VHH binders against Phosphatidylinositol 4-kinase gamma 6 (PI4KG6). Designs and how they scored, part 2

Target 1, 302 residues: Phosphatidylinositol 4-kinase gamma 6 (PI4KG6), of Arabidopsis thaliana (Mouse-ear cress) (q8w4r8r158to459)
Amino acid sequence: GVEPIPVNGGLGGAYYFRDEKGQSVAIVKPTDEEPFAPNNPKGFVGKALGQPGLKPSVRVGETGFREVAAYLLDYDHFANVPPTALVKITHSVFNVNDGMDGNKSREKKKLVSSKIASFQKFVPHDFDASDHGTSSFPVASVHRIGILDIRILNTDRHGGNLLVKKLDDGGVGRFGQVELIPIDHGLCLPETLEDPYFEWIHWPQASIPFSEEELDYIQSLDPVKDCEMLRRELPMIREACLRVLVLCTVFLKEAAVFGLCLAEIGEMMTREFRAGEEEPSELEMLCIEAKRLTTEQDVLSP

## First folded at step 1 (VHH)

Design A15 (framework vhh_8h5u_2)
Fold by ESMFold2-Fast, scan of step 1:
Structure A15 (fold): chain B 302 residues (1-302), chain A 121 residues (1-121)
Amino acid sequence: as target 1 above (302 residues)
Amino acid sequence: EVQVVESGGGLVQPGGSLRLSCAASGFTFSYSSYAMGWYRQAPGNQHERVAIITSGGSTNYPDSVKGRFTISRDNAKNTGYLQMNSLKSEDTAVYYCAREIYDSEGWFDPWGQGTQVTVSS
C-alpha cells in the first residue's frame, strides 16, 4: 500500500491515510501525539496524559473523544460534521519519542506502534473559509454549524477549520453554490465555561433569523438524552463536559424561543475584554446570579 | 476583530540584539486558553515558528534560536515580546506574532504586517 502522509502545520501529530490512487480517505490523530503529549512529533512535549494542555479545560490526550462527541451530537448530519470514530490502529508512521520503551535496548530495531486515535473521514474540498469570501456561504449552512458550535461551546471555530467545497452537479441551479464542512472539534465541550471562538459571529448570515426548520431542530434537542448517549458511546467523557453541554443547549433553546438570532446568542456567550481584564460573558453572569439566588440564606439591606 | 501590530525590527550588525513587540487587540495574552507565538519568514521561504509561550508560562523554541531568543508577555500592556540576542545573518526575516491555536490541520496566516529584521555586516 500507499504510505500515510504526516499533516504539515498544527501542533499535534496527524496523518492523511490514502487509497490505492493516492487520494486522502481519512485523517488520523493519535491521542499520545497531541500537543504536549509524550509522543508529540513536533517537539511540543512536557506533560503527561490527563494534565491540562494549552486549554486548561481540555486535558492532554482528550481531544480525540471530543472530535467523536461533536460528530455524535450532529443528529441527521445537520451541521455536516464528517464521520468520526475513536479506533485502535497500528502503523510504523506513528511517532514514538526516546525514553518511551524502558525495557528494550535502543540497539534493537524500533517497534511498530499501536495507538488509540481519532479517525475521521476525509472530505474533498477546494479551500477553507479564510481563503474565500463569506458572501457565498449559504445562510442555512452557517446557521447549522453555529447551532452545533453553541451546543458544544466550541473554543476554536476559525476560518482554517471550516472547509469550503464548490458544488458541481453539471446542471443549472447550483452555479456559485458552496458546501461548508466543519472540522477540528478537539477543543469543544470544555470542563468549565470558556470564552468561545465563533468566526461566524460577525458574518451577515449570523444576523438572519432562524428558519422554521432550524427552530424545529433546536426545539427537538434534548440535553438529557444527549448526555445519556454520550455516556454510553464515550464512557471516558467527564461529567463536567456534560454539564457544559446541558447549560449551552438549554441557553440555546431559550434564546431561540425568545427570538434571538445566531449572532445575538453567540455574543451573549463571548467574554468581554475591558481595562486589561477579561470579564465574564453574559451567560456566565447569569449562571453566577442563579447560583447566588439559590445559595443565599440572608439578604441584608443596607 | 483579532489584530496585532508588530514593531521593534531594524538593521543590526551580527552579534547584536533587538527586542520585538507585539501589541494585541481583540484578544488578551493573559487568557488561560491561548498561547502566543512568534513566526518568521525570509524571502522565498515558508513561515517558521521561532517561539511559543502558553498562558501558564511554558515556552518552546527550535534548536536554531534556543538560548539566543526569549519570549515573554506583559499582561498589563497586553503586549508580547521577543528578545533576540547574538543575531546572525540567518535570522534576517519578517517577524510576525500571533495568538497560537491549540491544534489546526493547516497553517494559519499572521494577522499583522510583521516587522523586518535585517542582520548585515
Scores: ipSAE 0.000, ipTM 0.361, lowest interface PAE 11.1, mean pLDDT 81

Design A16 (framework vhh_8h5u_2)
Fold by ESMFold2-Fast, scan of step 1:
Structure A16 (fold): chain B 302 residues (1-302), chain A 124 residues (1-124)
Amino acid sequence: as target 1 above (302 residues)
Amino acid sequence: EVQVVESGGGLVQPGGSLRLSCAASGFTFDYSSYDMGWYRQAPGNQHERVAIITSGGSTNYPDSVKGRFTISRDNAKNTGYLQMNSLKSEDTAVYYCAAEGYLFDESGYYPDYWGQGTQVTVSS
């Protein structure tokens, strides 16, 4: 048999699983091998599962279900997220650090080589977006990925997380079309509003108005249905994450009706840096105002 | 110091009922600020959430227990409950109560508080 290959880059544990011909078929990321998790294979340990992780609003051990949530929310494969599932896998390749006692962790009470992990279909590709010029990216592809990023409040959308696959142009030009594949959604659906990172916000494609098809897709989104689906498929998902999803989806739907382009919507969600401090985004300011009004309505005089 | 303690577990025959209680204590703990969940784990299985009740009182259950389990809370007593009816052998697990926190950017956070678990065994 064909042995899985550990991924040498990045901060967390990740493994390429291969078929009998040696071709990569899946990438597997154990939850207890995330950055700062006890079994991290790269020495980035020091925290327990459930403690604040690399991002304040994403806890150690919780990136795996976020990867799956992004895939599940990608209705009709609109943004092109690869199929992703949360699974229990037993394999000797997985890392276990010295001094880890299974009795000290709920996850580690199980068989020593058995782990809960995100399991994502490997998609063949040529480059990532940081290694390839962005001018060739289809407007529709950028829009579809951006629509998903807004819905899930992605805090880590950069060029390294967008895979680029060259396609045969069918003889319509010297430069072929490309397919964009968004990956690494482990830092989406934070437990509270915070500053997203949308690299596409600065791309010319983001300033092009939405197409009628894109507007129809946005209008069809139902955040109540989204929440019901995620609670069913991912019983461990936090209600705080679902509240963020609802807020961002409602905001997207209203902004699109108002005629805003992807870049304008993204800018309203990002924080301004002023006088050495991050100021709340326009979306955060709306939420602060709404909370103040609600609190004032509950105030009673003696 | 905040503590979460489960009680009410035990041995019950198939078709029987059990009521689990989850008592939270601590002078800084505001029960109404937390979502309260019940989770279970049997050997060889992933942790599964079997019930959630939000700070606002909304409840949710997976299909495996929907209609059989009922979650409730008493904020004045800092206590949550799980009423389990029509129990099956597949319900055998250690049950954990969690006060689910959330994170705030630039300030403190509300951490999760988990109990040590209570065993439920459904067997004739």
Scores: ipSAE 0.000, ipTM 0.349, lowest interface PAE 10.9, mean pLDDT 81

Design A17 (framework vhh_8pnl_2)
Fold by ESMFold2-Fast, scan of step 1:
Structure A17 (fold): chain B 302 residues (1-302), chain A 121 residues (1-121)
Amino acid sequence: as target 1 above (302 residues)
Amino acid sequence: QGQLVESGGGLVQPGGSLRLSCADAGFTFSSYDMAWYRQAPGKERELVARIYSGGSTNYADFVKGRFTISRDNAKSTLYLQMNSLKPEDTAMYYCARESWDYGLEYTFDYWGQGTRVTVSA
């Protein structure tokens, strides 16, 4: 069949898998080719699997299952995350660095190379959000993606991780509706509270109140069931990641009940700099207070 | 950078007890989840018990009912009380600090150098 193509750019190893007609059908990212992983094909090596990675709160080799977690949490395809699975796949295209897996030369890569990888459906699109003004982005699409980003504490939601597909017939051009497709969830569900990056926080759509459908969706979320599902589907997921998910989901549900819009919720989760120093977010301050109260109760217990 | 120092290991007969300690120097101990891991010769490191910053606990099935994890935030010390020890419990025991951080300074997971537990007649 048709040979997969290595993706140019980025820090990790990624590959376009194609159908018999040469069309891209999937993007595959081996866990041992992540930034700093032993088999990274771009020279960004130096760490072992399980060590702190590109983000301190996300370990080397663990971005792939985070991408799968984001898809699994996207109930009813609400945020439009492309189907993603963790697979064991064998192909000679995958990178193996000298001295790894008993292979001392690049020619030996033409033999069997089997890896665990994230496997995501390729979605056709026209550009990413960094290449386009935000005025044509549907309010509902921005809200649905933001709801997911809050739940999973996404630390890397920038325009380059948001694909844009034109929906008009080309006659309306820039004023036509578009479809937004969120991708690259490898830096979500950190092992501790982090400063998120929500580019949508500055978009007009984020200041518009939630619809009844959006509020119903948020209210239907059950972080206990989320945790049970993720432990079943992704047994390698760390309990610290699940605690972040629970905290962020509870916070989202309560904030929505109080009538906060997406931008207000995102701002409460974002750290502020004053006089050159980073200060805890409003959410982090609430957790500090809750921890203090819990410690006081434990001391007073019989 | 903090440093984790384990102590309390030793040689004990089957059915005996040991209490392990782990001291955390130079950081905000109370904001972190703490865990005990063990590694037997020729095996991978495995989780034994975890205590969350809020005080709740989680145990591996193979130690449940025999081991008790606890912490003293004032002394920045983690403990593992091991009862009814079995030969299968023979391993190097490691303390780990995990970064459950409520807006305090984030740091990486730290591993101590370990303390040896041998269960034999």
Scores: ipSAE 0.000, ipTM 0.123, lowest interface PAE 19.4, mean pLDDT 80

Design A18 (framework vhh_gocatamig_d2)
Fold by ESMFold2-Fast, scan of step 1:
Structure A18 (fold): chain B 302 residues (1-302), chain A 122 residues (1-122)
Amino acid sequence: as target 1 above (302 residues)
Amino acid sequence: EVQLVESGGGLVQPGGSLTLSCAASGFTFSDYYLAWYRQAPGKKRELVAGIYSGGDTVYMDSVKGRFTISRDNAKNSVYLQMNSLRAEDTAVYYCATYESLDYWTGEPFDYWGQGTLVTVSS
């Protein structure tokens, strides 16, 4: 037992759980401590659980199961998402906004909260992608993360949520390889198509064609199986989120068959902002046209 | 390398308005979460407003409806429009961006500006 440490800064409640040696083993994020949630420890309250959050298609209290969904969809640890689960944890460190009292006394009885939280294995790392040149990132690692980001329609993939771990180069002091670890999948699987954010779209690695192994992985993806698994493991997941997953997975599979690279696929999913107005993405336009074709076929049917 | 420079602070009467600006350099601005914090004498630094790369925003309860955060990615700038100012809004206002593990943690890889003083007094 070492006491968990609240993470300072940021918008939501997060806690480092540590082992007997004081090393971080997990990051815990209670669902009722998300931005706008009633027990947010940073003062960002004002909404009830289940109301539209920072994005209309991601509700307050629902980022935790999205982090778990990203891990569950990462078959064979392909994208390197750290193990993540929804757990019920009772601990006095958790925040409860039960009044205006900022008075804490170590001698008084601790307040104890039982909460549903995302529980993610802490992965040791040296820095994040914002602090490291992208040229050192393995093409395969960028591709694998991008494949997951496309499937789950990740709306917030930036360098700050990509951890970078230096690999042992044999101690020669030469430039070594790195491992990329994607985190912070709380803003994935929106309830409707939204503008994703894929920082990797600007990286040279995204313009390299998929390898045979990557194409085999994409071909093996079954969105029906994905939906069945997620309904079983996360019974609170909304059907609208599953529809987005199916659409994005089918699009990825078809684009890969056509020989498109990661950057081309990502660009087709991204909305353009022209003349001060946001325009639908190419993927959104394909969906609009598919609906129109279906309607016209119904009218023209014998 | 990474620099955040605040401006726009000053003396204003209760009920007045001010616009704070933060000019950023040394990073790909459009990719980053930006936030405004404030610190009054004898109080801890508190988050006032934040804006994600996609434009979604968060606000402290006491400023909702009075303050508006916005960003201009072409100018690498973030703004805080402050309306209906109160004496309690008197503080040094700081611009910040996060290189942390995610927008939930903010630490330990955050960058701060030097601050701009806002005084609300008659």
Scores: ipSAE 0.000, ipTM 0.183, lowest interface PAE 16.3, mean pLDDT 80

Design A2 (framework vhh_gocatamig_d2)
Fold by ESMFold2-Fast, scan of step 1:
Structure A2 (fold): chain B 302 residues (1-302), chain A 120 residues (1-120)
Amino acid sequence: as target 1 above (302 residues)
Amino acid sequence: EVQLVESGGGLVQPGGSLTLSCAASGFTFSDYYLAWYRQAPGKKRELVAGIYSGGDTVYMDSVKGRFTISRDNAKNSVYLQMNSLRAEDTAVYYCAADEYDFWSGYYDYWGQGTLVTVSS
């Protein structure tokens, strides 16, 4: 019986769904309320579903399934992504943009809308990473989130998309400890290689070598099985997104075998601004070279 | 050899219109992503509009509703229709092409640029 609360901030439509005591239990983001979508409640409209969105490589209406993909790829809850599903949900709180002007009455408007939306469990927290010093962040937590960010080529891992929960309960050895919860994976798995944004790349934790547990996890990753799972669970996912996932996962696995730390891997994936121009990343340069060799081979062969 | 040849730039008054054209040769045009970039004096080169091989389009926010990108695969050409031009639109406009949508950010080919000046 408690009315959902629209989320303040961000560019898309999002809603806190609450229990009978007014506590948030879920965050719901309708696909037709994404930035540039027809029913965006914040004025960021003007495109049709399926057109290139905030990034050309992520289409309008497709951030919701990317949120779900990030959760599905988080095997064993390793990176701590909150449970996320794509659902059909009906509620009067959802935004429907009507034609404005002429002082027309809206009393005949349908009050209830059924929408496809990402539905994510709300995780209680105290801060986000932009509001809290990073020195208290556990090395393992940063590594686990970074491993996921690399796999999915996350273009939006800033401090505001990383929730911080204090674990201070008065118990021995828990004072000052925190739990990190990664959120807002709507700009992952782009249809083409993009410049990622990994805020953790400059944190001391990213320069610490991977643990044996982390290396075992990376070694266990199978990008072919990842693709099979995502095609089954998310039939709308584009093959171009899966190609990016395969490339990034193979790169991660190979770099880890060579003994590279998280920061080194992230730096190879990040573009550098030099001499007034943005340069391709080392990963992008490898792909450009592979493409060139493939094109030359096609010319030489009948 | 791949070539991208821009045309249609010039001097126009505020509120006016211009159509830029980019004629392509030397590659399978229908497979390519094509984009218009611009660079104003003292500013970085920025994406204005792009069109995917399948016809889907993307626009910079400041030109949305004023500019329209289109392509003609039979003529190996991409166009930028610019309406309601502002002084802030003054720049050299570049045509760019990338073969595989999979390889974002790095364009295989660039045109020479065409100057658009919006002034009274």
Scores: ipSAE 0.000, ipTM 0.142, lowest interface PAE 16.9, mean pLDDT 82

Design A3 (framework vhh_8pnl_2)
Fold by ESMFold2-Fast, scan of step 1:
Structure A3 (fold): chain B 302 residues (1-302), chain A 120 residues (1-120)
Amino acid sequence: as target 1 above (302 residues)
Amino acid sequence: QGQLVESGGGLVQPGGSLRLSCADAGFTFSSYDMAWYRQAPGKERELVARIYSGGSTNYADFVKGRFTISRDNAKSTLYLQMNSLKPEDTAMYYCAKEGDYWDEGYFDYWGQGTRVTVSA
């Protein structure tokens, strides 16, 4: 077979798996090769699995199941997340760093690496959103991706994590139209409310009201069923991540009923830096007030 | 600062127990490494115990087997259960929220301290 090739960009270990023609078919990211993980192939080590990673609320070794969670939550392929699964895969291409133990070095030379990895379908594309003007992006595509980003509290939605495919050459569509493909959901579903990063918040499309179809989709979301599904499909998922999912989904559903657009909802979830201090987001302030009211009611009523 | 508030200190006889608490008003508690430090009069501040965001713990040799560090992420609260207290444990006890070295904006945050006195 055709040898996988390491991805040059990014901080973590990632590998293009190819077909017999040399065409990329999947991107594989071993959990122990994440940024700061012990087997990171790019020298970005220094933490143990389970310690805070690139984002304090996402632990080292746990980005892979988050990638899968984003795909599983993308009901009806609404946001266009590529198919993603956790797999146990054995291959000599995978990186294993040298330990301090001479016996480990000898064992490593004789063994092929078997690892848990995220396995995502490679989607052909022409560029990413950092390299392309946003005016050509369909309003519906931006909305669908933003709805997912809000649900999962995505902390890393920048243009480099949004692939763009031209539809004018042999595709179904109109001349000059593009398809948007969201990727790299490893920094979603944090264990606590975090400051999200939604690059689309600054795009004109985010200020356009939701369509009836989008509102119907949001209304159909059931965070209890989301949690039941994720516990079944991803037994390793932490309850703290599910609490964030429930909170963000409920907030999205209520905000949509109140007629808020995508940009307004995203702004309420984003923290402000005022008077020399980082202040809680509007969403975080609502949670603080809810805790205060619940405590008072518990004192006054059994 | 003003984000970390310690409580639970007091006067105890040798062999007694105390439970210290530290409440964090911030929103990233569960993702940070948390620690207890202490400073006795005329001495430098020293690490007592650390609990990583992942739940693993480290203890100073002089408290191993006697103190237990724990956290409640839902309440954004850090605890230190102190058993078999000795006069040498007399100090101001400080809560610390320890930043990730990759985030230049996040430094160690300190509370005001809570006093523990162990005397006959």
Scores: ipSAE 0.000, ipTM 0.098, lowest interface PAE 22.1, mean pLDDT 81

Design A4 (framework vhh_8h5u_2)
Fold by ESMFold2-Fast, scan of step 1:
Structure A4 (fold): chain B 302 residues (1-302), chain A 123 residues (1-123)
Amino acid sequence: as target 1 above (302 residues)
Amino acid sequence: EVQVVESGGGLVQPGGSLRLSCAASGFTFDYSSYDMGWYRQAPGNQHERVAIITSGGSTNYPDSVKGRFTISRDNAKNTGYLQMNSLKSEDTAVYYCATEYSDYLWEDYFDYWGQGTQVTVSS
């Protein structure tokens, strides 16, 4: 075997694992090397595992299971999320930072670290969506990714997290056609409602109505069954994350029945600015009103 | 302010039983509004959920403990329980009680953990 290569860029620890020929086969992200985690290899430390992370509602050390959750929720490979699992891996390449007292020990010993990490299949690609014009992106691909993003309340869907693979790689072929591969789902399923970031919301594909196949897929979604599956597969997942999944999936299902397109649904989930201040989204306002009605009914009931 | 305190841990032989208790106090909302779960962590491993009971009374268990562990709650006493039967050496861990409240509105999230109680299954 060949040594794993640290990934350049990003805030967290990530490693390309390679086959015997030196080709990348997987991307591995240790949970204790996330941004602000104690063993972050890029100097972004300062928090303990379980403390609020980059987003208040996504804790340090918990982006790895969110990557896996996004894959598990992608039934039938509909949105094209690469296979992802949470695994225990032992390798000397992983980063271990000395503690304040440990910095006094200068004895050089080989450390072999066993870590829990997200393990995702590496998908060959040509560039990301920030480097390529969006007009060539298939409507169905954008819709399928958007359906997943809505369900998991993705707070970080930008062009850099959408890999683009040219389909003309076979020689003379489908010039300009591409395959989209969504990655980096570490900031999904927050523990409370957050402002999502859906870059596709402004793309013309998002304003095209759902196809019959897409509507059938959305109708088939069962958020109760989703929760049962995630509790079984990811015992560390918090109930708060599952409540957000249920809310967003129910909202998606109802909006689709009402005939809304992907852009309209995304807009209702996105916070707006009023008088220079960020205000709750339409979805958040519906939740506030539902809570108010429930409280009032309990007070007034006989 | 909010306190979550585990008790009932100890040393048992394989095949034995233990009942863990989780006493909670100081909540802003009624205890019954919180989900309650038991989590464990063995040296070198991540936290894993071993049982959850929701505010609505639904329970869930991973396959590793299903049929052996039973979670319950007494809302009048602000106390949760984990009945552990047919204990195995693999169940050796520090067991933590957690109570979680999430109001799907953007700022209403509460999460409280205890200090943990050691369970050792060994002859």
Scores: ipSAE 0.000, ipTM 0.341, lowest interface PAE 12.6, mean pLDDT 82

Design A5 (framework vhh_h_nbbcii10_fgla)
Fold by ESMFold2-Fast, scan of step 1:
Structure A5 (fold): chain B 302 residues (1-302), chain A 124 residues (1-124)
Amino acid sequence: as target 1 above (302 residues)
Amino acid sequence: QVQLVESGGGLVQPGGSLRLSCAASGFTFSDYSSYALGWFRQAPGQGLEAVAAISGSGGSTYYADSVKGRFTISRDNSKNTLYLQMNSLRAEDTAVYYCAAEIDYGDYLDFDYWGQGTLVTVSS
């Protein structure tokens, strides 16, 4: 048999699963091996599942279903998120840490662990976006990824989680062209508005207006249907995450109607540091004002 | 209005050189709006053939085997112009040469904009 290989690097447990030829076909991330989770194989333990994690608004054990949610929300494979599912998988390679009983040790290599894990198709690629200049990235690819990142309030979009594949398929019409593949959506759909990280905000592609196809896609988005689908497919998803999805999707749809580009929308969602402290984003200020008006009316009404 | 206009064609003897230029208007060679730029040719009685291409960033180039080592593609973003330097010309290089641009604004598109063509004749 061909044994899975632990991924070197990152904070969580991750494994390359391979075919009979030894080629990677999937990357598997057990939910109990996330950063700070009890079975983290890299020593980053200390919390129980369900406690606030790496981000306070993303709980330990919940990054896996967020990766699946990003894939499920990527209708028509628009942003190019690799197929991702939440599965129950059994393998001896998975990590199991010793129990709280300091006098008891387990023979880990003889244990077969059955775990809930995110299971994502491995997509062959040449490098990631941090290893290459961004000028070669297609405007459409950056826009499509940015549209998804806005919808899900991605707090971790950087060059290291954008895979780049060269499209040298023997045809001059695709020469020099690359395919962008977004991965690592574990820190999306936070339970409250947070400062996102959209590296693409600084790329010239983000300042180009949306195409008609992109505007049609944005207009077709229905956050109520998104919530119904996610509740059905991922019954563990928290209502607070769905509220963030609704807010961000409505904001995206309205901003697109007003003719704003990705960079402008992303800037309205990003916090700024002014007058010696971090200030709420423009989107957060709109929410604060809406809440203030509602509270004021409640005070004035019998 | 997007236009590509070729120039620099003409009659040359075998072994000679020519430089073709392609001036773009209504469109800029900024790296994010021009994904690929290329030269194509059509010889008398034959189909369209790809000659050379340069990526939007200018970092990658392609050449057909028939011209590799003889032709050089380049771009000048400040002049918004694409060039094809043709050296060691042969009779079989006789063709109408077209410049083309691939601009991606929503979908991956094969070269969307084409020039009118410029004739190159290699003859004694």
Scores: ipSAE 0.000, ipTM 0.151, lowest interface PAE 19.1, mean pLDDT 80

Design A6 (framework vhh_gocatamig_d2)
Fold by ESMFold2-Fast, scan of step 1:
Structure A6 (fold): chain B 302 residues (1-302), chain A 119 residues (1-119)
Amino acid sequence: as target 1 above (302 residues)
Amino acid sequence: EVQLVESGGGLVQPGGSLTLSCAASGFTFSDYYLAWYRQAPGKKRELVAGIYSGGDTVYMDSVKGRFTISRDNAKNSVYLQMNSLRAEDTAVYYCARDEGLWFGELDYWGQGTLVTVSS
């Protein structure tokens, strides 16, 4: 058979799993190979699983379930997140560090490791958003990805984790258009409010008002049902992560009712969380203000 | 062949302490993630604490600072030290080993041990 290939770049361990024709079908990321984890294959070790990771509010060993949570929250494939699951997988390609300074005899007794890993369907693409101009990105695609990013408080949405696929199928209506595929959601749903990073904030698409379909989708979101689903599917998820999901979803729903565009919502979140990452009441005050303004508009309308 | 046997449950007063033990057999204990779950009457099972093969740990927020999970690979055992017990900690506690394809899907469970926190 065809051996998996280690992914070049990034800080964590990641592997392309391939089919019998040598084509990539999945990206596998072992939880103990995350940045700073003991078995990191790129030399970025130094922390234990469960300790604060690259982000203080995302622990080492816990990015894999966050990848899955982003997929599970993407109802009807609205944001286009590739299918993702946590799996237990055994393969000799996976990295194991032993920490022994002077004795090679232990290497001879190394067993093939079973690891818990995120397993994500590989989606064929031409480049990432950092290598492509943003003018060809569909407004709806940017909006749908941004809606998810807001809900999950994504702290790491940049061009390098947005895959771009050219729609060059010979159709006149699709010439020059692209499909956007969001990946690398390992730094979402932090345990505490912290600064999001949304590269799309500065894109023209984010300043376009939401469509009726997008507003209907946002209105249909039920953070209580989201929490029930995540607790069932991901029993290891921390209650603090679910509180962040609830706060961000309520804020999104109220801001959308108030008529804010994606860029305005993203800017408000960035400003508020920098000022009050330790103050949940500040986000609650924004929600109250949004509700008050909506009620006043209803009173003034004939 | 795979067996997980819990012990150490009982009746304890609020503020008291209790240590649960889980004896494992039928697999290479040191290679596996092990966890403690609990289930109160009328509620679903919830993760209390977990310990990875390398010794790193995870905890449910409501037990952080009060409970400590540990393992002894030489004895094929995992432990849950429970301090500052509260009435809401009353539940059947289960030891579990991950055998499923999904991290939250656990194939092997012990029979459980009852912990009652009451005056």
Scores: ipSAE 0.000, ipTM 0.112, lowest interface PAE 18.1, mean pLDDT 79

